# VHH binders against Coatomer subunit epsilon (cope): the designs that were tried, part 3

Target 1, 300 residues: Coatomer subunit epsilon (cope), of Dictyostelium discoideum (Social amoeba) (q55fu2)
Amino acid sequence: MSDDILFESKNYFYLGNYQSTINEINKKSRQIIEKSLKAESDYFLYRCYIAQGNYDLVLQETKNNRGSGEDPTIAGLQLLASYLSKPDENREGTLITITQWISDGVVKFNYHLQVIIATIYFNEQLYDEALQILNNCDHIEGLSMLIQIFLKIDRLDLAQKAYDTMKKIIDPDATPALLSLAWINIYNGEEKLKSALSSFEEMAERYGPTPLLLNGQAVCAIGMKRFEKAESLLLESIEKNPKNSDTLANLINCYINMKKPNEIIQRFINQLKTLSPKHDWTSAVNEAEALFEVSKSRFN

## First folded at step 1 (VHH)

Design e28 (framework vhh_etentamig_d1)
Fold by ESMFold2-Fast, scan of step 1:
Formats: structure tokens, C-alpha cells, sequence
Structure e28 (fold): chain B 300 residues (1-300), chain A 126 residues (1-126)
């Protein structure tokens, strides 16, 4: 049992069920009357819209957040939406704005803004900067980001320590802790990989399958060379969200291993090119495109 | 830490042959699909060929199909590219690359950043 009105909404959010998050917040809108609770609910609503690719909706609904009354968290969400909508055009301006906000001290006491900035830094492969912004983090989202960054830079020992910190704040059986452990376990050899798969399967059975949970299962299956299982999971993920770039990247990886014709692989690579614009930063999607693209004798 | 070391490049005349090698370490080699990617002067990277973890499946770009053969020796953690009937347009730096996994949180895993080594230069000229 939780006293947090947003507990159920946050659980859906952590599992990647953005529509259920929005629906649950809206259902409880009459209970969300306190200013700080309303601000937190708006944060999760806008994060869901961004996760769904609805950048223009976030920018339109927050257009009045400017001048002397500007909310720094909303400004951060506007910056994230603007950045993700056109990363190449907006990169330099985005990084300048972040540097200015850090200098102004507005970031130091705002953990939502810290998560937003760390997300942008991570996308830009500025891992030291992302770690620095999350250095004093003791909240669930920030600790999850720290675990992601530590795994990215091959510091499994630090990822484990961040997870140990998370366990002191929340129950190890809570959704964010289960997800974080499953992700760490992907790096820890065959038995841990099987444990990770079981964890993702259990969460999907209990809370319903989401693209996030289906991708988690598929990544584990690919690691175990169970490519038919991975394909089935990834195709189900595409049915739920055909624009999920992670699903397409993992499916390309899976199909190369499954002996699929080059024509099929190239079709999915072309879908990634449509959904994820090529820019100067390196990302998993852009790297999948480069690695698995079947050329028809054309240079890009 | 993932390490990929390419070798075997050099100067060759049109119609000649070269065999490229890639020595892999820091991961379970047989568990990952591997690829060869090349970058010609003044052009972007082009995927050349891919091979499944078991070696049972091979894939080729149309520009090299019938001329190049990808293979692997999992007992030696080594990837190969046999290049026959070389053409001037095959001139490029050749990189070996490991497949990667996207995390459940939608972020790339560590291997995405160290998927290729220093590369090996292949120059085809008369």
C-alpha cells in the first residue's frame, strides 16, 4: 500500500506503459489539487507525451512558460522535446542552455531537471557530464539513469553500488528495482541472463506486456541465442508500437543471426532511417543502421 | 573490454585478392554476429558483409556479392574477409564490427561504442 496518489501512474511509467500512465493521472485529476502534486503529475504527463513522440503537443501546451514566472522543470521538458524533435539543429543551443542553467544554480535542487539534462547528455554520449549532474542523486529515476550510464561505460561495479543504494530507498521487489537488477544481470553471464529473462517474463505476466518489457525479454533471448523466441517477442512489441526504434534495432540484430534474406533486413533498416534521423552524435539506432545496412551499391 | 584488431590490408592491383583478419577479445565471440564495414575516401561508411555467431549464415552487400567471402573461426576468436576480383571502388579502410544490444530502457549498451578497431587500409590501384 502507498500514500502516493501517483504510485500506480509511476509504476506504469517505469514499465513503459505511457498511455496507461496518462489515463491513470487523468482518472485521478480531481485528487491532484495540491500545487506540488499537480507539478509532479504534469512532469509525468509531459514525459509520456515525449516518450510517444508527441513533441509538438508538449511545446504547444507549455507555450506560456516563459519570462519571470518560468518553471524550470517545464523549461527542461520543453528543451527535451525541442532537442529530440530536431537534434542536429538544436544540439548546440541545447548544450549552451544547459550550461547556463547549471551556472545559475537552478539545476542543483531540481531532481526532475537533473534527469532531463542527464537524458540529453546520455544521447550526446557525454557520460562524464551526465554522471556529474547525477552525482548527488538519491531518487529512483536518477539512480536508474546512473545504472544505465555505469553499464554503458563498462563499470559493472559502480552499477551494482548504485543498485545497492536503490535497495535502501525502495523494496527490492518494487518495479524500478526489479528492472534495474534485470538490466545489470544481462552483463553477468549465462545464469544471470536467465534470471533477467525470468524477471522480465514475470513482470510482463503480472502487469501486462509493454514494448519495454518485451524488448527486455528479447535482449535476454538474443544473449542466450534463442532467436526464434526473440523474434516472436519483438514482433509483438512492433504490434504494440510500430515506431519503437529499440525494437527495430533488436529485430535487425535478431534477423542477421536467424539467416533472414538481405531484403528483409534492409526493409527494417530503412524503417529505422525513417524513424531515427541521422545526426552527429552516435546512438544505438544509428550504430545498428551503420552495422546492419545492406547496401544496394549506393554510398550514404 | 571489447577489443577488435584488424589486419591484412595493403596495396593490390585490380583483379587481385586479399584476406583480412580481425582478432577479437573481451567478449564471448561465438555468441555475437560480426560484420565488416568499410569507409572509402570522402564517403560515409558502407556495410559490406555479416556472419551469424555460429557461422551458419552469411550476408553480403550487392556490390561485393560473389567476390567476397566472410568466415569465422570461433576456436581462435577470429573473423575473416576473403576478397577476390578486387576493383578500384573497393579502396577503403575496412573495420570489423560486433553486433550490439539495445537496453530495455531504450539506451545502447557498452559494446555499441567499441564495436570497431583501428581498421585496415585496402588500396586497389594499377
Amino acid sequence: as target 1 above (300 residues)
Amino acid sequence: EVQLLESGGGLVQPGGSLRLSCAASGFTFSSYAMSWVRQAPGKGPEWVSGISGSGGSTYYADSVKGRFTISRDNSKNTLYLQMNSLRAEDTAVYYCAKEYLTSPWGYSLRDAFDIRGQGTLVTVSS
Scores: ipSAE 0.000, ipTM 0.269, lowest interface PAE 11.3, mean pLDDT 79

Design e29 (framework vhh_etentamig_d1)
Fold by ESMFold2-Fast, scan of step 1:
Structure e29 (fold): chain B 300 residues (1-300), chain A 125 residues (1-125)
Amino acid sequence: as target 1 above (300 residues)
Amino acid sequence: EVQLLESGGGLVQPGGSLRLSCAASGFTFSSYAMSWVRQAPGKGPEWVSGISGSGGSTYYADSVKGRFTISRDNSKNTLYLQMNSLRAEDTAVYYCARETPYSSFYDLRGYFDLRGQGTLVTVSS
């Protein structure tokens, strides 16, 4: 099993601390000798490079993956890197390639490839397709993706079912389970918000504050009407990754609730639109406004 | 190893009963919808029955409805098909099949990503 050597690296990865993931894998490089462990290590390293926007590095390091010896997981990582480097230009070719891989049967027993394909579908807002590729999955990262997608499409009941499946295969105290429960608790209502906040805070103390964990804390703070705390958390998140669309959307929601000047709010809306020109900024603003209306109606 | 192994087939007289079993290994059985598919001599495969991962929902082809019962025991990783009031036209090799990742969620039954080697059921006097 690779779990003993890569356990901590995976924890950093699941919580969005990509640099610490890379550092941990490199620190243990002399222990990563077995072929299967090396392959899993490479998967997480390339996923981290992609998450950091280093697409060309992944494409260069994997340039020899071709012909009869092609590794489908590496091919998936190449496709993901190529897609994310130029989403508008590469969309059509990427979706054609995915359809071909599904037809050829290479996806059925490759859990990493399933996650990669689901990530591309999710970025295209093809939620039904993403759910189909992950339906009835029994692997940790796939179940985490299912929970995220179910919460995105407002199916808390299905997110809970996927979480119950996850608890059968991992310790409830493992980082994917803690993270999944924290997000589910946010959607379960205000009584659970304090529990969710405590969970995000404890994960941030143990594994470092990441945009993912800071956004989780900020959403909890907004739900509790702690807007100044939410602002502080979101500004820290922007410093770590100024291109995080979730952070900008949450900050817009926060500033609307704080009744900040229109000039400030509009500046962040323009940043969100610039950062995600194909993203439906109206949907992001509507999500922020819906959360504001829920918070407002609770106390009226 | 991801595997499905059927058992319980045999020779039975018309009007008789048989219970088929399918032992699953190498995957989280409770996470997958399962089906029984049969293939009669000289004919293509016919979907017979399906069951959700939890066992809460069951489905039957019109040709077997009221005579066959599908069930599962997730604690034993086992799928069952109870066949009653058997007819000559039920003669076939019966396959245990794991539904594709898409089939149960969108009601796309009949799509399989794993099948067993089959068990022969012969109904004759």
Scores: ipSAE 0.000, ipTM 0.108, lowest interface PAE 16.6, mean pLDDT 81

Design e3 (framework vhh_etentamig_d1)
Fold by ESMFold2-Fast, scan of step 1:
Structure e3 (fold): chain B 300 residues (1-300), chain A 128 residues (1-128)
Amino acid sequence: as target 1 above (300 residues)
Amino acid sequence: EVQLLESGGGLVQPGGSLRLSCAASGFTFSDYYMSWVRQAPGKGPEWVSGISGSGGSTYYADSVKGRFTISRDNSKNTLYLQMNSLRAEDTAVYYCARDLSYKIYGDWGYTVTPFDYRGQGTLVTVSS
């Protein structure tokens, strides 16, 4: 079906390689004929533009959609782009709109809209709300988000169940399954960290290194006390996206463990506060925190 | 050293209003789901209301729905319960509770964990 034509595009997308996703969709444009396939390709295309910070492009290209009554998925993408362009200004209006959509029943059977709403909730650290939106999901992106949220809230048992559900609908060696298992293995700790690192390295070799994959490798390296390797990976990630809050958080953790001068550490803390004032670092930065750092680029 | 301290209780006439507060310390307040639990004289505890760590989701017992509003201010580590249209049956000691209530739906099951900490309570008396 539509997944066959967009298979490689989705693989690039899941790993955070947004430009390759766009290029692959464009390469397959002549094969994207049916309305449902065009709608799915537009979803991934607009998600890529949003991930690259091109919010205005998405809003301009979708300006003719007049709310959830016409195309609820497009309405969701408009809401996501608007929210991420000015989170502090648009937070209240965004959450009110989501509540109305849930009440109107437009969310229940639209998995793309569920993922979009869960992404906004995740950005706001509204984890309970995100899990409620994604309950009973059996689609790949939703299950991937469930696994990340379950790990974030220290529920390895539920992350494992979501992963088991994922394995029923895709091959265990498919990219989303490999990525999900790697994150679960990080949470399982020492004995599984080497397997997780190898998995991230293999994915980076096959699909290109992305901030997502470099952060995955770095978290593994930090867990193994390989701070020089973690630093190298995180600096490469900064070169690819200097605004990635996960990279900055992991680099701060790395530098604290390396006992770098406070001046250097404070510089990165100030950058992180500017980019992600919602990031919680009131607790002491330690190995457990490093193991739960997840690339935000996965969800935007 | 987790501490929860309730305040705002007192005597109020039927139909009146009260606002309860709970000052939290010793943990990262915004990371935890918080609840209000009450216990009337001679009765067991009754869960009243709950709020997610961010404040985005709120839940109410049927007995108080439409009359009580739960809220929180994470910058002040404070939980609130606005109680309107009070009835004699609302007379109880009200406890602020940190809970590990995690609501998972679907084939993973719906599970609510018990409260791990509660405060000393504040007495609310609704009488003429």
Scores: ipSAE 0.000, ipTM 0.133, lowest interface PAE 11.9, mean pLDDT 81

Design e30 (framework vhh_etentamig_d1)
Fold by ESMFold2-Fast, scan of step 1:
Structure e30 (fold): chain B 300 residues (1-300), chain A 125 residues (1-125)
Amino acid sequence: as target 1 above (300 residues)
Amino acid sequence: EVQLLESGGGLVQPGGSLRLSCAASGFTFSSYAMSWVRQAPGKGPEWVSGISGSGGSTYYADSVKGRFTISRDNSKNTLYLQMNSLRAEDTAVYYCAKDIGRYTSDYFLGPFDYRGQGTLVTVSS
């Protein structure tokens, strides 16, 4: 453990357990007195509310902040909440605002704002823009995002280099490092796949199962061709969050490999298409199949 | 208008070698990272190798490390892929790809905003 009052809250947050993050911050509220610590706790608290879909709460609680000139981190959280509440409607305005903030130089010295902007870019599938924002980051969450983006664009070599950078600033046994290594190990071959599965299982046992950790376990199971096990994990993930696009994509991949009836596969494709209307159903199926083929070639 | 023209593909026996070339035009070649991407029949695209705008940094997929060498000649606006110790699983259409970003570093290379027409490489006895 560190002397960081938010240490355990951050661990829950990195693992996708947003309610436990909120509960832990609130439990330690009497110790969160210093201005910088209060600002950091508010950042994680608002990120949790956004992750839970409670956008209006964040916008109401921060209504007195009138832009990046006052508190750029709060402005970023407002932008993220507004964007995610109505992505299609707010897309153009959000991207214009981000471009202005980058031009103003406020982004370069605020790693929380960098993460927020990269999250928006990632949701828009603007991976180049996300990588530009995070390019020289040395912060834990930024490096974690770099690794995820590199894995998403099938650059295992760059994900490994980002992980090597992460090991220079945090203990390899810290939660973000364990998560990053587990994801890299998933893509890095057969011998390391079992290690990745064990890591996800241990984290789920210690911090509670989350869609993030259940997806990690399911991808390992798919790589091992244990499709019934993967299905069980993915259905549990859907029960926790039916709007998780990764869970739906992995379940489609699983069902295609299990030779499930077309009606079942199409239902989940339509569900994924509703959550990601920018992609047609063919693109969603091809993405899920490509992920499985990449995993299969790396694992088997 | 960005144009990428691949050449050098063909039929080769396992263990053989081929050198692919890509002639680039319509943009400032030295300002962009470049990559080779391949697509085998019935499979999705796989990134193979990348090179920074200056040529100072090179990157490889694990499946080709030690066998393939990427290089570029910025004076001729040409990208190369030297392919040695070819295997049946290297059979694919190989595409020259322009990185969307102008920035090059150890951490940044991709995604791609343009691919060429492709050149077929068939590795068979």
Scores: ipSAE 0.000, ipTM 0.160, lowest interface PAE 16.6, mean pLDDT 81

Design e4 (framework vhh_etentamig_d1)
Fold by ESMFold2-Fast, scan of step 1:
Structure e4 (fold): chain B 300 residues (1-300), chain A 128 residues (1-128)
Amino acid sequence: as target 1 above (300 residues)
Amino acid sequence: EVQLLESGGGLVQPGGSLRLSCAASGFTFSSYGMSWVRQAPGKGPEWVSGISGSGGSTYYADSVKGRFTISRDNSKNTLYLQMNSLRAEDTAVYYCAKGPTYYTDFRSGYTYYAFDIRGQGTLVTVSS
């Protein structure tokens, strides 16, 4: 068992329950006295505020930190908040800043900064760059991101190796380990789908249902051809966060399999395009259409 | 609005070389992976080569590996394809593409790649 004061706060955080993370940290505030523990606590609080879209709060609370030379972790959080507040406007400056930090060596041995940079790269679909920044990592957050990236690029073998590394350094009951195993089990085929579903359901019961956990359950249900159950879970996820692109993509997949009318499917596709033009599903559909039009118009 | 303008194609003898260029605008070029896709007359499109946003990773189709080199200049928003040891079967219209992105259906295991192709392409003809 972990003796880490932030153990349960981190468990909520990794499952996407940001409000419970904040509440749990606040309950433990009297025990958070050491400077390093306060710094870690602040990191998770700021990550929660950013995840909730409260970018201005993070920027105001950290305004006295002037660049990576003072506190590189805080500088990274400022960069992440600024980037996510105006991604198209701030993209170029953000990537220039990251390149400079890598060149200056401030990213070396700062795993929180590595995770922040990898998060920005992941959002930009710069997966190779994200993998390079997380190369040879032995920290929980980085390993969790490596597993997600490897699964996204369909490298189950590398995801399994990253999970094996994670098992050596983490409590197996910690939520990143439980979550990673559940996602890996989805890719290991139908025999493991029931186990993955049970794991997501148990996490949701203990830590509260989140869009992340509801999506996990829905993906398992789709794999088991239980489309009505998947629809119910995805509609609950939309109710909790209507801007979650993964939920919309999964719902579209569900409705296609249920042979729903094209008008219903197209409404959700249009909503997904508006919310996340860079989502894999949205990008793949748009680019496939463009490639088809090139093929058609050039020769017919 | 994404715009991609290809240039550098032409008629070349077998064993010859050509360098293709693609001028990109309407998006933050350095933030996106880029690809070259070709389409031979009467055939479907074929992915040729890809490069990451930073230029740190490059990928090639087996048919061109060792002969073609993809590169980019992010300061000029330009993508390049250096083509050496050209063969008759390399004859095609070459397109610059933003991406690829991909989708994997975990139930079927099917993965497909999609590319954002906007330009007119540049014709490469390798004479027999």
Scores: ipSAE 0.000, ipTM 0.125, lowest interface PAE 17.8, mean pLDDT 79

Design e5 (framework vhh_etentamig_d1)
Fold by ESMFold2-Fast, scan of step 1:
Structure e5 (fold): chain B 300 residues (1-300), chain A 127 residues (1-127)
Amino acid sequence: as target 1 above (300 residues)
Amino acid sequence: EVQLLESGGGLVQPGGSLRLSCAASGFTFSSYAMSWVRQAPGKGPEWVSGISYSGGSTYYADSVKGRFTISRDNSKNTLYLQMNSLRAEDTAVYYCAKDQTYRYLTGDYVYTGFDYRGQGTLVTVSS
């Protein structure tokens, strides 16, 4: 067994299986006795609750932490939970708080806080700010985030360099490395696309199907022009989490290519708008379509 | 559709000043870093200046540092370049660009290219 008690819990977490992460941490609770390990365990538990939409639980359980001066990681989790609960209402306050924390220097010595801030910036489409926060990152989750940001801004070359850095500090068979390679392979085109699909399917078989893994498989299927398969995978993903914006964007893209009636497409566009009020329907459709065309163009 | 429309160029004498503007549309302007790039006749493009999404960070080529100031107004989706102490070698077509900058891993500013550029505005510095 690895000397990291949380190794398997982290593997579930990085693949989006939040309930299995919680269950695995609870199973190992008697081994989680060191203060730093308990702090890391709490970080992953709270991240899972946030990912499941249980923002109030995190805010209630952490209410005694009065800011970054006490526990900056807990302060970051509180900020993330508050931000995601009401993004439009809390955006300006959240960004002001982040700017203050950066100025105070607390962020540069805390990789969990860096990831939390980068997640907020990514949701706001503030990619340059996210990259600046993750600057000189040697933590696996931060490197995974860098790869996602680079792919999002169509910098496959930088994603590859970040992945090469990741391989030097982690087992290439660990789930963050497998996931990162699968996404990179999607962008490398048709010859690598089947390898990416196989990788997502194998991860789903071992760690359970999640919206993250189903979306990965669906993007591969769309690239192969297997729209019926993509639809099936995306509908399964919606069943697991109807609030997943990536699933809705991919389904809209899939349905546009299938030439479905405007009424059905508009339904999903309206649903996506409620999850991200900054996107109008045209913006959401154009982004999803452009991402699909970028992926598709790399297959030939 | 990404659209960038530059304006403010013209003929100016050495030592003079000009202010360039770029009106942006078709993307969430406040979410992207922006740059100014110039190209003199018969030469390749030269990156001039860059600004972060918020305007909190600015970067300049050594050739223009201390003379040029980049700024943005996110409420108007507009990018600006204030050019002072102009020299004959500043003569070029100036392009507004949606930026592909990064400061990853080293903290250093690295200009890696640009996604899109507009039609440009001509700046001629001559007597």
Scores: ipSAE 0.000, ipTM 0.143, lowest interface PAE 12.9, mean pLDDT 80

Design e6 (framework vhh_etentamig_d1)
Fold by ESMFold2-Fast, scan of step 1:
Structure e6 (fold): chain B 300 residues (1-300), chain A 128 residues (1-128)
Amino acid sequence: as target 1 above (300 residues)
Amino acid sequence: EVQLLESGGGLVQPGGSLRLSCAASGFTFSSYAMSWVRQAPGKGPEWVSGISGSGGSTYYADSVKGRFTISRDNSKNTLYLQMNSLRAEDTAVYYCARGETITLYPHGYRTIEYFDYRGQGTLVTVSS
């Protein structure tokens, strides 16, 4: 809406500019008076801290919330922060907690909690669970997540349907719609890559370059066989966040296509496996075949 | 209000044929993929067949491939399942479902059921 105090903060957030989101919310702090607006503000602030890796800050600031019975959204944020801080250690407990919350009916009418849970499922590559939790979602962030999942599993037709639903509730020129269309255009074929690239470049100019937007530009460049441009964008993304798994995956794809030495490529593969150990690499018989299979990835 | 109403079930001899129909209302039928799901006595649900919203793509479980044909008439908001060469193991309650099975790949290669509505079902008994 035009009178939404968090309008600009949400735009920065959707484009991955977490520091500008925090700064914008803080600038508007005197206007964030109503309980519902304060709760929404806190949701985005904590999501930003989590995205920046500041898990302890979220856990410390929310320590007075005692589970989903008090504030289920805050409980979800605590669960997400705890999970991402130590995924291997906290996986089993996290999934048990999610199953209990679903059984208790806490999740059904809380769109923020649905997005948080779907994010955890997506990270675990539990795509069917993620799709089920977001089934019939009409919330903008939930629809954005559905589009991402459908593109990840190579269902462009379902991504397009989710985007068509999104257009019925927001303007096509709104930030979530622009971002969703840009990603869909990447998967629609090579003719749309230039349009997608221009869209990512325009969003980066308006809201600042972020790993999300730089990766979007790089994927377009890779599809257009502009590997030197893609490398430049991905190296800029690494400077902003060296632990971004999408940047590493795209850089591996870029370097394979540039026929870089196997030693360089394998270093980045090992780094990506450390950050995303759940990612299955091909069951190739030899390393050259495995590297070729990785280069076929169009999502990363 | 979304409604799916199945019809056409009944008793049929092995080797016989039967045609199931599903009347859909309350939504834009042509915008949704549709499926047939069956549940045999004492067993869990089994996806049988799926069809895209346009009718241009059809999919079948290995157990029915070559024997069953899924089709739709978007002008009548109706889904069909033509069942030929019926076997005793085809005995089940057949449900019309809005949605489809989604194949996940390249990692793990599995299918999931992405259905949001099912009808009341129609019983098909294949017996001599």
Scores: ipSAE 0.000, ipTM 0.280, lowest interface PAE 13.1, mean pLDDT 82

Design e7 (framework vhh_etentamig_d1)
Fold by ESMFold2-Fast, scan of step 1:
Structure e7 (fold): chain B 300 residues (1-300), chain A 128 residues (1-128)
Amino acid sequence: as target 1 above (300 residues)
Amino acid sequence: EVQLLESGGGLVQPGGSLRLSCAASGFTFSSYSMSWVRQAPGKGPEWVSGISSSGGSTYYADSVKGRFTISRDNSKNTLYLQMNSLRAEDTAVYYCAKSRTEVWYDSKGYLEYTFDYRGQGTLVTVSS
């Protein structure tokens, strides 16, 4: 029975509209009475706070949970918040903790914890480790993440299989399915690229433009060689979240193709380095260029 | 509610002229690119002409280039199509069309159109 009080909140969350997710959950707070529903609500609230960079709030609100033996999901959220607050300082401790949790069997039956761990691995570019955690998953968020990882490592065939699995679980018109298909369509070539753009635009009209959806539109525009449209979309994305590394990387790629003055390009490279100190100039440029070239090679 | 109301169609002899108008309401007209699309009897729709949201850029199908002029008045929420040197092949129902989103373009000025609404149409018959 689909009496899911969090249905619309989850839709906003999947499309990267974290503030609307928080607002919808708060609006329905009087209906969030049952313990299990409150736990699910707290998971999405904490994920939103983390996505907004409010790590201290999550750590303070959850400080009474003393580890995975009490609440593994909350322990995972604490680990994610701690890791993202200081990635370089907390990397080794985070990876040791994850390895211990896997060994203890804590991860095997907790799909939220699987997603959290896979997110950390993905951020560390440990794609094989992320795939191992998500292997044969049948939950929506895990399948969405598998598709993103497969596209990242240029395995369109595996992304397609994961999408086919997702269609067995949810309607094709559900937001995770629409988002996944749009990204897959970018990689399938020129005939599908216009369909991908239309899908991102429709999702933005219904759920509000987010950095995620604006980046999707911009990648489509870049693939169609509509660089001035891509610039407009990416500048709107920066206005919404100036700390989004994907937006800056896509804008750098866009400006290189537009042959903008080097001083403009260098300004955005310096911003990206400030947000992601591990991503040097060549890494940031190569990542943005690789995404563009994958899209371009499939429709040129 | 988006509404587009075309007018100005009629019967005209080959070589004659007509001016079509489209009154727009229910959306911020000045924020959207607009187009004229026609459909001849027994044929599919054909894009005829497009104009940017500001009116600064205009585009034409090769079949009408040099004969038709698209223009807009954002203060009056009205789109126009001036049709000169009309031919029998121009006989069609002419539709005013709104883009779904703001029209995007590349550095060469080429446009791509996606229409989310077209009006009721106005019939243009070119015949002796």
Scores: ipSAE 0.000, ipTM 0.086, lowest interface PAE 24.1, mean pLDDT 80

